VHH binders against Tryptophan synthase alpha chain (trpA). Designs and how they scored, part 7

Target 1, 293 residues: Tryptophan synthase alpha chain (trpA), of Haloarcula marismortui (q5v140)
Amino acid sequence: MGLERAFADEPAFVPYLAAGDPNYEASLEYVEALARGGADVIELGLPFSEPIAEGKTIQNAIVRSLEAGMTPDRFFQFVEDLDVDVPLVCMTYYNLIYQYGEGDSESRSDSENASGETASQGPRPFVEKAAAVGIEGLVVPDLPGEEAGPLRTACDEFDLDLVFIVAPTTKGDRLERMLEQVSGYVYVQARLGVTGAREDVDDATEDSLARLSDWDVPKAVGFGIKTGAHAERIVSAGADGIIVGSALVDIVAEGHENGDSTDAVADRLEAKARELKEGALRGAAERPQPERT

## First folded at step 1 (VHH)

Design s07 (framework vhh_sonelokimab_d1)
Fold by ESMFold2-Fast, scan of step 1:
Structure s07 (fold): chain B 293 residues (1-293), chain A 124 residues (1-124)
Amino acid sequence: as target 1 above (293 residues)
Amino acid sequence: DVQLVESGGGLVQPGGSLRLSCAASGFTLSRYAVGWFRQAPGKEREFIGAISGSGGKTYYAVSEKGRFTISRDNSKNTLYLQMNSLRPEDTAVYYCAAVPKYWYGSDTTSFDSWGQGTLVTVSS
């Protein structure tokens, strides 16, 4: 059990940053700051030139990374250069994974070939390279469960976990097929509700956690988590971990826009990571452990 | 500014063991791939092995595998070489060297920051 180990003893904190945002060197420092702040698993966005369904904060991070020269091969080098001992997960689109086996079109200088086609090895070359550099799992937001078979097979061959994103609207047969392919943890999409003057966990998040309770895989809740108080609420409601992207990406974006030093931004990321991890630990402490005798 | 300092060399009997250390000063070692080399009297400097910045990838010269182990402790900004089953032929000055990040194990001649060396003598 690869990534499941990160959820075994306490709630896991799973931060996300786009690898190479705003540049390669700064991004290395930022990811390392998250590890110092208490990250248990780190999700690294491998940027792509395809249209994306992400919010503007993450989309802008991907654009900064691409403009700074990030490519799949440079991403693998980035992973090798990282000074962290927590598990790393790659988040990217299936089309990039699939096309990697056909050669890196982004760095090629040759003209179009006449046939336009070379026999593809499917996702296997990407998964093999990811495993070789130390990636322990993949999150592929655009891949439906019914199409995940080839990627799951490649992940099994190289001992990578395949993380699926479950939306509040994911129900029935579709949900069951996703869960049959998932390993490591499930990324549960959630929204924080507002009740009077206080933000709280909404009914959809609690429903999602309840619906997934029969599955043993850890449930990490993401979307809308910005503070330690939010993290505490999510974990107290039943989550095995928290996933935080936009709040951390915003710290990178603000530092870049203001011309702040890499060290100053890294310090802010470490402090925010510590705040989020401490919130998650407080949420877990609210649950008494059952005693037999 | 940047400095690498080897230590732990000395006299050891054949079949013995030694652990060498390389301390980095003036730069963060985790930003560099770091390796061990040796030079015996009258011979060219030869590669022993290297370890990536994260410590996740280790490279060994074929002749040294099984007797020598490279490790690093980035929190102490230090690189180590554990040498076992030493032979008189292992007598040499041992050097640590660093190459800037982005080294991918393809070329041992890329190392451009060198320590002063530490002498290992294997004799009865």
Scores: ipSAE 0.000, ipTM 0.140, lowest interface PAE 18.7, mean pLDDT 80

Design s08 (framework vhh_sonelokimab_d1)
Fold by ESMFold2-Fast, scan of step 1:
Structure s08 (fold): chain B 293 residues (1-293), chain A 125 residues (1-125)
Amino acid sequence: as target 1 above (293 residues)
Amino acid sequence: DVQLVESGGGLVQPGGSLRLSCAASGFTFSNYAVGWFRQAPGKEREFIGAISYSGGSTYYAVSEKGRFTISRDNSKNTLYLQMNSLRPEDTAVYYCAAGQRYHFGSYKSADFGSWGQGTLVTVSS
């Protein structure tokens, strides 16, 4: 419930990295570099073997993290080992959250009861552990709003915010059901119009921001933001913040492939974070004045 | 008992192709993510690739570099590895492995509970 404060005074910069990419120790340094670069909230991807909502760049980061030994319990240790003052948000898939308390079922199932039902404690054990290590919110891309009740109840019990992703096509009853369960901020999927001569915020993104304007929750726009100039355009169009994943994950990927030192990659991440934050701040300064002053 | 049986290994010339199969039994195959590993003499088991329980997502080791394709047929309880542009350094015993239901915690050999006996692939002229 505290994440909305990050959007109160200026546009928030919300970077994303997969926790443990390309290895545990380097990933700690990379997340800390994003905080130094001006992050207001950091999204940490907890890898899931079936990342159905992710593009190739993020999928590759998830694979590197899994190959480096990341697990849910290792992720919680990673969060405890981080030296950052900004709020941390976990991005993962509902199946992982729901199954966190379940036993190993690789042989004839030892976690199923006599009726063949899987023994499960629902989302509560995961949410309790996330809160204990300092996670302040969850982003769960695969969970529909109409099915989010149990997760929202667990989040409320442990004072975590629950962030939903709104696509430009999400309207009507589905949008209302998502917004009934959202807290902290809403992740607005956007595209910059980058086909032929168009390199600005497209009509669908502006329509999404306009459609959400009657809801008090902060609107953080993500998807395709690579530069300070992109951040500036998104914020000038009405976003309360920016979410940036692929551009930062690409810096990690390139450094790993080139065999660059952790310090060199961390310096590049810090510089890119500063570029993105400064772009967002410029975009806010260029906004039309509010109709009521 | 969970059982995995690999087949399709053999001798192939450099630049050649092989398709490996893994027949699964003793568990609900469609509920498990499964993968391929290999082990050359004197080396640790190396991850090659994994596929989600539905077949919707695939994961590959960086060392694969687009030469290998993993697929599955849940109606036949079978996992496949298509290997193209084979090199002498691909010579190894190839293993089929089953992970935890629905997902893996990691793709290291310790994270897979069930293993096949392996099938030998030799790449030589």
Scores: ipSAE 0.000, ipTM 0.116, lowest interface PAE 17.1, mean pLDDT 79

Design s09 (framework vhh_sonelokimab_d1)
Fold by ESMFold2-Fast, scan of step 1:
Structure s09 (fold): chain B 293 residues (1-293), chain A 121 residues (1-121)
Amino acid sequence: as target 1 above (293 residues)
Amino acid sequence: DVQLVESGGGLVQPGGSLRLSCAASGRTFSTYGVGWFRQAPGKEREFIGAISTSGGRTYYAVSEKGRFTISRDNSKNTLYLQMNSLRPEDTAVYYCAAYTKGSFWPLYDYWGQGTLVTVSS
C-alpha cells in the first residue's frame, strides 16, 4: 500500500531534513527525533554538488551536508543506520539519480546490443539501491511529468512510489499527465496569507485542493508551514497531510551556528514535530470524513 | 476481482508460533498490495503490516515489528503472516486485505472473512 498507508487513518505529517546536516551522527539523531515527534513519512534530502536555485535555507543545509562528506553511497548507508519505523522518501535531483549508475560495473547489463556495447540503465541502478536500503518513494523536483516515464518504470519494477510536486499554476492537460504518473501522495505547493494578527490559508491553495479533490491520491501541502496553527488551517482546508521543510532545517541551522549539543537540537526538533502533528490533528476534526461509497 | 480466504488460525500456547495463510482466487493477485489486520472483541481493527505488489517493500506497525513477518508468493497466489513469541493479548480474529495501486479511499477494497487465533494455556 506503499506511502498511501500513512494517510489512511489521520492527516500525515511529512517532515524534511537534508541527510547528513550538519554531520552524519547528529543527522541520524535529528531524523529519529522527528519520528518520535509524530512523523508519518520522512523526506530525506540527498545533496548534490552543484547547487541549483532553491530557497536559501535548503541550499545552506545541502552545503553543510556536502561539507560533512555526504555522498549517494553514504546516504544509502545513512538510511540503513536509521532506527525509525516510518516510511522514508528520498528527495533529490534527476541528474544525480541518472548519473549514479554510470560508473564502474553498476551500469552493467546482461542484455547487450548486437555490438556487445553496454547501454546506460538510466535511473534503474539508483532506484534498485534505494529500494534495497528501504526507501519507499522518491520526490524529484526537477523532473516534469512529461519526462518521468523511465523513472516511473524503474519505480514500478522495485515498488517505490513516485511523488510529484503540483504548483498552483499547474492545470489542465499538464496536471492530468502528472497525476497519471503519481503514486503515494501529491506534494501540493501552497502559500499562507497574513492578515493582521493571524495567518490564513491562501485562496490559491484552497483552489488547488479543490481541483485535486476528484483524484484518489492523498494531497500533502507544503511551503510556509511553521507552526501547529498553520498545520491546523491547511488540514481544515482539505489537505490530507502537511510537508514541513524550512522550519525544521532552520532549527538544525540555528543549533549548528550556536554550537548547541546534538541532544538539545534533537529535543527542539521533537517538540516542533509534535506541535505540527497536533495542529494537523486539530484541523482534521473540523473536516467531514470522506465518504466510503 | 480478488477473493481472499484466511487459514491457519487456532489455539496456541503463550510463547508459541503460528503461521497464517491467505489464499487469493481470481485473476490479478500479483497486481494487489496486501496486508494483515486483526480485531479483538470490543476493540477497533488494528493494522499489523503490509507488503507491496512484488514483495519488495514491507511496512509494519511498530508494536508488531520483530515478532511478526509478512511475506507473499505470487506464483501460489498466497500471503503469509509468521507469528512468533505469541502472547495472550494477540488473541484476535486476523484478516487479510488487498488494495489496488491508486485506490486510495477506502484504502482496502477486498477483505477476507477472518481466522481466529486464540493464545491461551
Scores: ipSAE 0.000, ipTM 0.120, lowest interface PAE 16.7, mean pLDDT 79

Design s10 (framework vhh_sonelokimab_d1)
Fold by ESMFold2-Fast, scan of step 1:
Structure s10 (fold): chain B 293 residues (1-293), chain A 125 residues (1-125)
Amino acid sequence: as target 1 above (293 residues)
Amino acid sequence: DVQLVESGGGLVQPGGSLRLSCAASGFTFSGYAVGWFRQAPGKEREFIGAISWSGRSTYYAVSEKGRFTISRDNSKNTLYLQMNSLRPEDTAVYYCAASKYYSGTYSYSHEYKYWGQGTLVTVSS
């Protein structure tokens, strides 16, 4: 059933946090609070010391996580230490996935070739480890559909879903190539980073949902969702789920800056998660039911 | 030591064509996604298009309406922008930029690590 099961009975709430923000122990409690608040799938950001430009809120979360010692191997330990009964998805960059398989070790392996070089295993070692610790899908924002073949193959081998992000400007054959490789759900990004565009955020979301309506894969809409009322609007418009990052990351950031206790911040995250999930459920109730005989 | 140098700008009549080039040096060009941005006087910098590190994937802004084509030659460390059916509103300074990560969602200028100095394109009669 993979991640698609999370969208089967009601709209899914898919929160995002950077794993290990502001530290390992607090981050475990925060992710667990999102599960208690009604998360159906949780996206965990795997930070690395790379050029990451996602906007100030997410960048600051990545910096806090890295300064607290987060690494790919520590991320896998973090996933094993989580006490949640909802599917987990890793959001990271393809270069990190690929280089995890190559390693930084100068130690010789049994797979070294005649020149002393270890044969690259591509994304396979990362995907294998992710599956072993309980990750059920990957979101890889920097990987276009045309280049996703090796990652798709590794995901198929280990039964991980590969989630693609669809921008408002992704159309035609490029969209089709991407959707041929998607599984679990589609991340519908309503963000417009293009100046001079005539479409606003609401129009872009409606267009994306209409354009994707012929594809059976669930559509989860992300970007700018901060309240239950916004979640209600997005789901009533046809979304199968909502993805919420910055609003939750801001709660973590504010708690850290103010010196609030882990318990207080976890309580705020749980309350916001419940607000967002309830909004999504109200939105679903407003849609016409399919006519059944 | 990192440089991106644009060339090929100039004056062109409406309906004309231009090909811009961007020569990269001082970094591993083939490991970076690269793109084109433009900025007209008094306006914000806007995204034109980007191409993945391998050259197999391209992403374009809706505002270009299929008139522009981006390509790259990794053996020459060079990025290209073919501009057809030019209009007066295409008048701007055109910049090339490089990012470690490429995605259809990464059209924001702040996502690019390296930038060229720009080349002026003027479309007028």
Scores: ipSAE 0.000, ipTM 0.133, lowest interface PAE 17.5, mean pLDDT 80

Design s11 (framework vhh_sonelokimab_d1)
Fold by ESMFold2-Fast, scan of step 1:
Parts: structure tokens; sequence; C-alpha cells
Structure s11 (fold): chain B 293 residues (1-293), chain A 123 residues (1-123)
């Protein structure tokens, strides 16, 4: 609902960081630096302890955040402590969302049935708390469209957008079911092909953007975007925005490993954010203008 | 299989307007995005613009934006190209083409092509 505003006139820049990486205070400054650098929406990873099929960079960021003490309740406090004006989106796994409703948290209803037994509230307690602290959307990579009904219902109740991830191979009835439930933006997974000294958007990414063109929801492309030149190429191919994770997480990781000051790392993040946003703006200028009829 | 037939071409004076039509048959027209292209003698085929299956999105080559407008009527299986402020340089054979999505200047991603209609801009 509300997130679409970030894509209204210009391509949106959507950076990702794991909340609390490498520690709570540094992470607050890093997210604020991304906002100063031109972020239009920020995705905050809420760490999850179960095994995930992520690249080493993201996995290491999750580990650093967990080792620094990040929990769902501490994440909600982190969001409250952030001093940013851009919309915030939580990226986490459905099992964590669902368990929050059943687990030991301050948002648990303490409700009981007639026999004194507590009933599961599904994803609702998590979504309610997320809305209360100012989260405007959720990205849930492990939730297929076929199973999204309960989460979509909770998101609708609290005015949160529900972002779905579309792989190049997602087609047919599965894609349609997903797009009927999406709001805010679509996270389009894309790969950059390598030819000579340049990396170009592959056919699958271009086809996905073209195939999704009949849906009004903005398309933000994420995967392997590291430079303003990559951002320019992706947006010139038809993307309404760019999602950048690993390149920014790497800056955090390198600063942490080298013992660099929080201010120095924040400055690097702000500079990289500015580079990526400027690349996206150049890409929009290079393509035919999209116009709704 | 979709068949496309362009019509509405002809002689028009500089500064004039012309509306081209593209009639589709033999398939579900609303399943296809549609593009307009043109080719002047001795030149490569040039992208003009495209419209999505629903008509919700329309894309134009920057050189034609503001002068040309693409629209579609799925109930009539017809695509339109409204051309305003025509110039001698707009003289070309105009083609419509269908694809599954919107493709900028990538002609090989369009599945079916019409035979073309000639537009001559001259006094």
Amino acid sequence: as target 1 above (293 residues)
Amino acid sequence: DVQLVESGGGLVQPGGSLRLSCAASGGTFSSYAVGWFRQAPGKEREFIGAISRSGGYTYYAVSEKGRFTISRDNSKNTLYLQMNSLRPEDTAVYYCATGRGIYYSDTFKYDYWGQGTLVTVSS
C-alpha cells in the first residue's frame, strides 16, 4: 500500500543490512548512513538461527547480529531507536514470524480457551508489533504464495505491505497467485551475465520484467548489484528499483574485521548508497519512459 | 498462432496527424503485449513503443515521446498508434508485433509480426 509511494517518480534504491550487525549501536548508524545516501526504502534483516541457503556474506552478517544479541523484541526496539524518514521493511523467515505468536514475547496475547489452554494467533502478534514500531512491509523468502493467506490477512489488518520474491523460473499459476497477494513492490531475483569487460542483464531477468509489466506493482531487482554501473544497467532494462544487500554487508564486514571506526564505515556506506542511487537515476534516463494508460 | 494486419497508412502533410490500427486474429489478443516499429528504406527496423497486455503500461522510445500515443482495445482485438506533428523523417513502413511482455528495442523477443503499412509524410 504505502511502499508504492517510494517508487512513484524515480527508481527506488532499496538497501539491505542485517539489523544489529556487528553490534546494536554501529548498526543504527549504518542504517542512518544509507538513508542519508539516498535510500528510498530500507530492508532490515531480522536474524534467524535455522540453516539458510544464503551466500556466505549474508550468513556471516546474520551470525554477527545473533552473536551481538539480536532477538525479535530487540529488533523492534532497534526500529524504534532508528532516526530515519524512509519506509522500513523487515526481511525474515515465516517460521520466526509464526513462532513469535506462539513464543515468549511482550506481544503475546496471554489469551486462553475455556480449558485454560493458549491458542496460536498465527502471524498476527508479530505483524501487530511490527506495525506498532513503524515497519511498513515484510519480505518473507520462505513463504510460497499458496500458503500466504494468514500472513496477508494480518498484513491487511495492520496496513503492512507484503513483498514477494519472484525467481526467473516462477511462472504460470504460481506467479499469478503470488502477484494477486503482493503489495508494495515485487522483489525480482536477477542475475548479471558476464561478457568481455562488461556485465549485462541476462535474458531471464529481462523476460521477467517484461512478463511482470501488466501488473501495477513496482518491480525492484535484486542480486549481485555492486556498483552504480550495475544499477544503471538493471534500471535501463526496465526495473522500477534496485535491491542491494551483499555489497553493503561486505562494507560492514570489512570494517568490522579491520577494526575501523563506526564513523568511517558509515561514511563508506553513505558513499556507496549515493553511487547506487545515482546509477539507478542514470538508468531511468536511458530507457523509454514507462507510462500508465 | 496470432495474425496481425496493420491499416491506416497513407500520404499526410508535415505537421499532420494519422492513426494506425493493428487488427489481431487467430489467438487471444489480451495474452500479448504489443509493440510498434518502423523501417525507412535502407535503414534498420526502429522501435517506437509498446503497450502491456492489460494496457496498464505503455513504453515509448524517447525520440517519439509526446508525438505518438499507443492504445489498445482488447474487446475489438485492436492496437492503435496515434501519430501527431508528423515530419518527413517519419516516412516509413510501420509494423505491429506481439510478445509475452514489454520489450524495448529487442525485436527478436516479439513472437508475431504484421506485414506493415506505408506512411509517407510529404507535401
Scores: ipSAE 0.000, ipTM 0.114, lowest interface PAE 18.5, mean pLDDT 80

Design s12 (framework vhh_sonelokimab_d1)
Fold by ESMFold2-Fast, scan of step 1:
Structure s12 (fold): chain B 293 residues (1-293), chain A 122 residues (1-122)
Amino acid sequence: as target 1 above (293 residues)
Amino acid sequence: DVQLVESGGGLVQPGGSLRLSCAASGFTFSWYAVGWFRQAPGKEREFIGAISSSGKSTYYAVSEKGRFTISRDNSKNTLYLQMNSLRPEDTAVYYCAARPGTYYTSLQYDYWGQGTLVTVSS
């Protein structure tokens, strides 16, 4: 589908930021800086209205965004206000997507049935709105392939790609069920060092990519990529792209904590984005070149 | 303040059954994938399985398939591990862990309980 184009010519760099972190205006400038730095696709975290717990760095980013007033409707306005030509992907949780079709708005009240009860349209209202503002795909980490039918149907109706996260331990029938639902790219979770684990990161990444090699969908590797050297290693192992969240969110967090100007933080984000993109390009250059004659 | 508290551990005979619980507080439990891990003395930590935030999907390590069942009750903020046909090699401290997002990973769990000891002895 549409997002596959971002992976066609060279390895894609896919940064992540929480939309609205640390405030609406600064976050617009930060996302634009990532685009200037070489982003090929940008993942925007839509924060939740309830307490959350991702890794501490991402959790703090979500909290800053929520404290600055981010909501689903304000997120859609944020997307419309962005001055970027890079494809945008929304990363959020299925319950938020589903709940967007409920509530007090005029569009949601249209779902009320003949008995006076409000009927949900499932994920459709969220997907329709996301498409309308220019979102080209969704990453929904809490929705497994076998439960994705209604969201897949809505994405097909509005021509959005649906990205799934594949863990190093996902194999066999479960992997196949996930890949049958995926479009745009697959988010390959790189193995991060866990105390007591003995497999090497490079070996685990290569194994994951090998298991996915028969599927044409692009493989973007994420989790734990912080430097251009890491990006180079991951791409040289066979990844079609890299996904980077925490390293960029940390730059936002440090700038906010230190009281740095929006311009200074944006410059740092652009520089880190360029470092990561250049690393990915070096990694691609290390692969065997195909012979066509 | 995020907390996960395991309970239900104890001594059980080989071939017996045991049900562990994990009580969650300080976060919106229904938004999180949650899983079970164990660590035997002198061994590395082992992934047992995980369950999606909705409770509709589960993912198990191959070695535990068919003997262990994971379930959750979001109305009670509680995760369960039903262990059947227990063997001496199942002796370990059992931990529950929570992460936002996908249940089909043994990695990237941010919140951990303190553990509950399960001893299977003859």
Scores: ipSAE 0.000, ipTM 0.133, lowest interface PAE 16.9, mean pLDDT 81

Design s13 (framework vhh_sonelokimab_d1)
Fold by ESMFold2-Fast, scan of step 1:
Structure s13 (fold): chain B 293 residues (1-293), chain A 124 residues (1-124)
Amino acid sequence: as target 1 above (293 residues)
Amino acid sequence: DVQLVESGGGLVQPGGSLRLSCAASGRTFSKYAVGWFRQAPGKEREFIGAISGSGGSTYYAVSEKGRFTISRDNSKNTLYLQMNSLRPEDTAVYYCAAPRYTGYDWESYTYDYWGQGTLVTVSS
């Protein structure tokens, strides 16, 4: 079935790495290490040259991946070369998805020789290829629910889930429309505001979880999670899963900067993944028993 | 440090158009994403949309309805919101905002830098 299965029996751990960071071969071993460490779903970043919302750690990872030669077709080959059993989700920008169908000169007539027009195929060619290599879902940060129709249709045709990112500012009719189109899980992002003004518990994140509690879709929180203790706190607060990017990308960055062996960095990633998964499991054990029959 | 100053608000007739500007200073403008928000009387602040540093990517909220367009002119360090077919329901204070970072760092969705706002009133 879809990605919801990863959230059915216990809190899911959803790590993120940029595919191909710092190079193709090392990145394969790093993703495989996350799977060994207890990942339930893995988000793979397909680099885009003009990202909208991207912190310095992830931005540097995208740059390393691009400099190492990552492209959409090389990304699909990367997915085929991975030796993992956990579901894979692609995180990328809608412009890249849309352009993938338009830029394929091998499948299209050359405009200089063709008498006809080059038809736009929208997101379908990308989604078809993603499904063919084993991607089970997409996270598209720059695509609002109201504009998601064509991508949703393509995802439905090829049985991919479409994950939406929900900000603390997304409320009312906007939230309802987005949640009507979401599948797999909801990505609950960090709250808006100044970090120095926050208390021990993230009120905006708790607000978002409470507001989303009327919807059955699993809620995975991605908010500054760096340790098993952080994972424990987030899951104990009601999250169905945790999404961790920067903490894992930092391990890759430090290993690359220090010239550490691929095996040593992979071992560190596996250990950190295990720490985060164990934290999430402790958090679930601390929650009150459901009162539903 | 990023400073943002909105301008262009005012009284507009229903069905009219208005272009808001946001002048940016501090960081190199082309290196960070910026967004537009609004807050109607008695309502919560609402996200309208955002544009990448280069202008190559835009993201619009579900309630946009194709009437609003975000653009930027990096040579003038200015962000724009083009508003067409304005309705009384569009009456709000409009804010521009910039995040601490651009990207997938979960803190990058935190808009730490805000303008003071510009009032748009759509009335006959």
Scores: ipSAE 0.000, ipTM 0.178, lowest interface PAE 13.4, mean pLDDT 79

Design w01 (framework vhh_7w1s_2)
Fold by ESMFold2-Fast, scan of step 1:
Structure w01 (fold): chain B 293 residues (1-293), chain A 118 residues (1-118)
Amino acid sequence: as target 1 above (293 residues)
Amino acid sequence: QLQLVESGGGLVQAGGSMRLSCAASGFTFSYAMGWHRQAPGKQRELVAKITSGSTAYDDSVKGRFTISRDNTKNTVYLQMNSLKVEDTAVYYCAAYSRWGTPLEYDYWGQGTQVTVSS
């Protein structure tokens, strides 16, 4: 039963790190530390050499991973080498997924054009390999719902979940088309605002959670979550889980800049993960229980 | 922030060709891009769309229009061939940002007028 199982009993904590940041061996220990800290699902960023903008923290992590030699095949090896007992999700861009399959077709294009018999397999080779190494889902930020068909088909063939990102501006027919394609969980983008002396959940995020309440798929909220207090507020507002990237990536970045030991940085990641998970659990405890017949 | 600027519109005779350009400035990122159009009295409609791995076209333009992307110039093009009077519209460039942390997904250009005369 796919990734939705991770959301069944309590709010899920879904941390993100770029795989291989700042190097292969340290990154393995960092991901394992997040699992020890209470991660229920882990998102692993698979970097690529295309331009990336905004979210400077994530961009810098991707650059460090690429400079350390990360490639799609090395990423699949990384997943095989991980010693964790939580579902793993790959976060990457559709261009990399498609080029992974299309590269083989381009290498063979002369023979294929001569025969006229075989076309590119599209995203299938990437999805097949991801499933083989133990990836259970994909988050593809640049994939529009109207173009999700081939990737959805490949994910169905290999039993991978396909996670979509929903912004507050995504409404109507477009939202429904995305939700028809989503499995595992939906990534809800949030913004934390400031009201008087406290940080609060943006009204648009609360509206998004309310609008999505008619859909059974779990809603995991991401963006701007840094502390257990933030996690508590997001979960108390209706989220089924939290997604945290920048706060964890910053711990990796600071440790790398300072020349800190891998063990010291792993300990800090485990402590922050535990803080975030405990915050989410407190948020869930603040909700009234649904009426039972 | 991402800005989209269209160029290349104008007046052309039926049966002619025209190329529209859309330059993206600000931050660079992986995204889907498209061309939409709005004729007088009609709703805005998708004409063509490009992602890293695929293209899509409205049936009314398939075989006549081609969308392409130059990643080095951060520019998307719409090559319009065999133009018809009914292709007359304001053409809008759009970008659909899909990275994990930003809040905004959709960006629109100011529009460029294309007028096809008989």
Scores: ipSAE 0.000, ipTM 0.170, lowest interface PAE 12.1, mean pLDDT 79

Design w02 (framework vhh_7w1s_2)
Fold by ESMFold2-Fast, scan of step 1:
Structure w02 (fold): chain B 293 residues (1-293), chain A 120 residues (1-120)
Amino acid sequence: as target 1 above (293 residues)
Amino acid sequence: QLQLVESGGGLVQAGGSMRLSCAASGSIFSYAMGWHRQAPGKQRELVAKISRGSTAYDDSVKGRFTISRDNTKNTVYLQMNSLKVEDTAVYYCAADYKGYFYPSGSYDYWGQGTQVTVSS
């Protein structure tokens, strides 16, 4: 059943942290705290040295992780060292995935090419290694839909789900092509509007959820969710789950800047995770639970 | 931010050939790359597009134009053969970042354009 099982009984809480932020050991404790706080799936960011990123909070987390020595192989070791039972999803760039299998193609070592590894097997080496260490899915924000075929094929070979991010502006044929490659869940980008003194779910997010209702894959809504109240509103609007990154990354950033202990930051992450999960559960209780196919 | 710079345009006689180049300031691997053109008095139109696994061409250029990419050089090319007067246009390189970096939006980058003039 892949990652869909995490959405079967109740709304799923899907937190995100950059793996290795602010350092390897602290990051292990932080991810474990999110699991204790009620995470149903955890997204782990694997940073890339040429990031295509915006947003100060996430960019700074990536920088801290890279400065602490994070690499793809160290990320796979990080996953093996984690003491969690919740499914793990890797969020990274397609360029990193593809390049992981590529090395020096220098013909000087002809005997190695004859009986050893090829210079490139596309995304397959990364996906194989991810599966081996226990990753159950990939979120690849920079993957064009028409280039997803090879990654989807590798994911199918190793039983990994492939999650795509859908913006409110993603419609028509482009949306359908993206959804043909999706498994596990769809990451739906929310927009939380501000009217007067409050934040509310905007019409574009509700329209996205309504449009995606024709597809059986679970819809997890993310972007800008900071509180249990936000989680409650998103789930009451029809989401099957919530994805939360920046609010949790900010807790890591503030703890690091203030010189707080790893235990103190882990406790705050666990408390925030519990707040978000409880908000999602309240949202579900306010509406009928439709039968999921 | 990804910057795209076109080169190789100019004046050419009908029946001739020309190759346009588009140099990117960073890696193009994660992008679908395209060539668009805008002729005088007409709307901008897609000429050719290349992703890693596929190419697409406008019917008016099929068999005459070829798009290719060199990810090592972060460059995309448009080889134009059997040029016609009606191919006269400003040619634009574009990068289509269809994915989203969490939490971010999609990217859409354009070059400044390069003039191609085909005389009779």
Scores: ipSAE 0.000, ipTM 0.148, lowest interface PAE 12.4, mean pLDDT 80

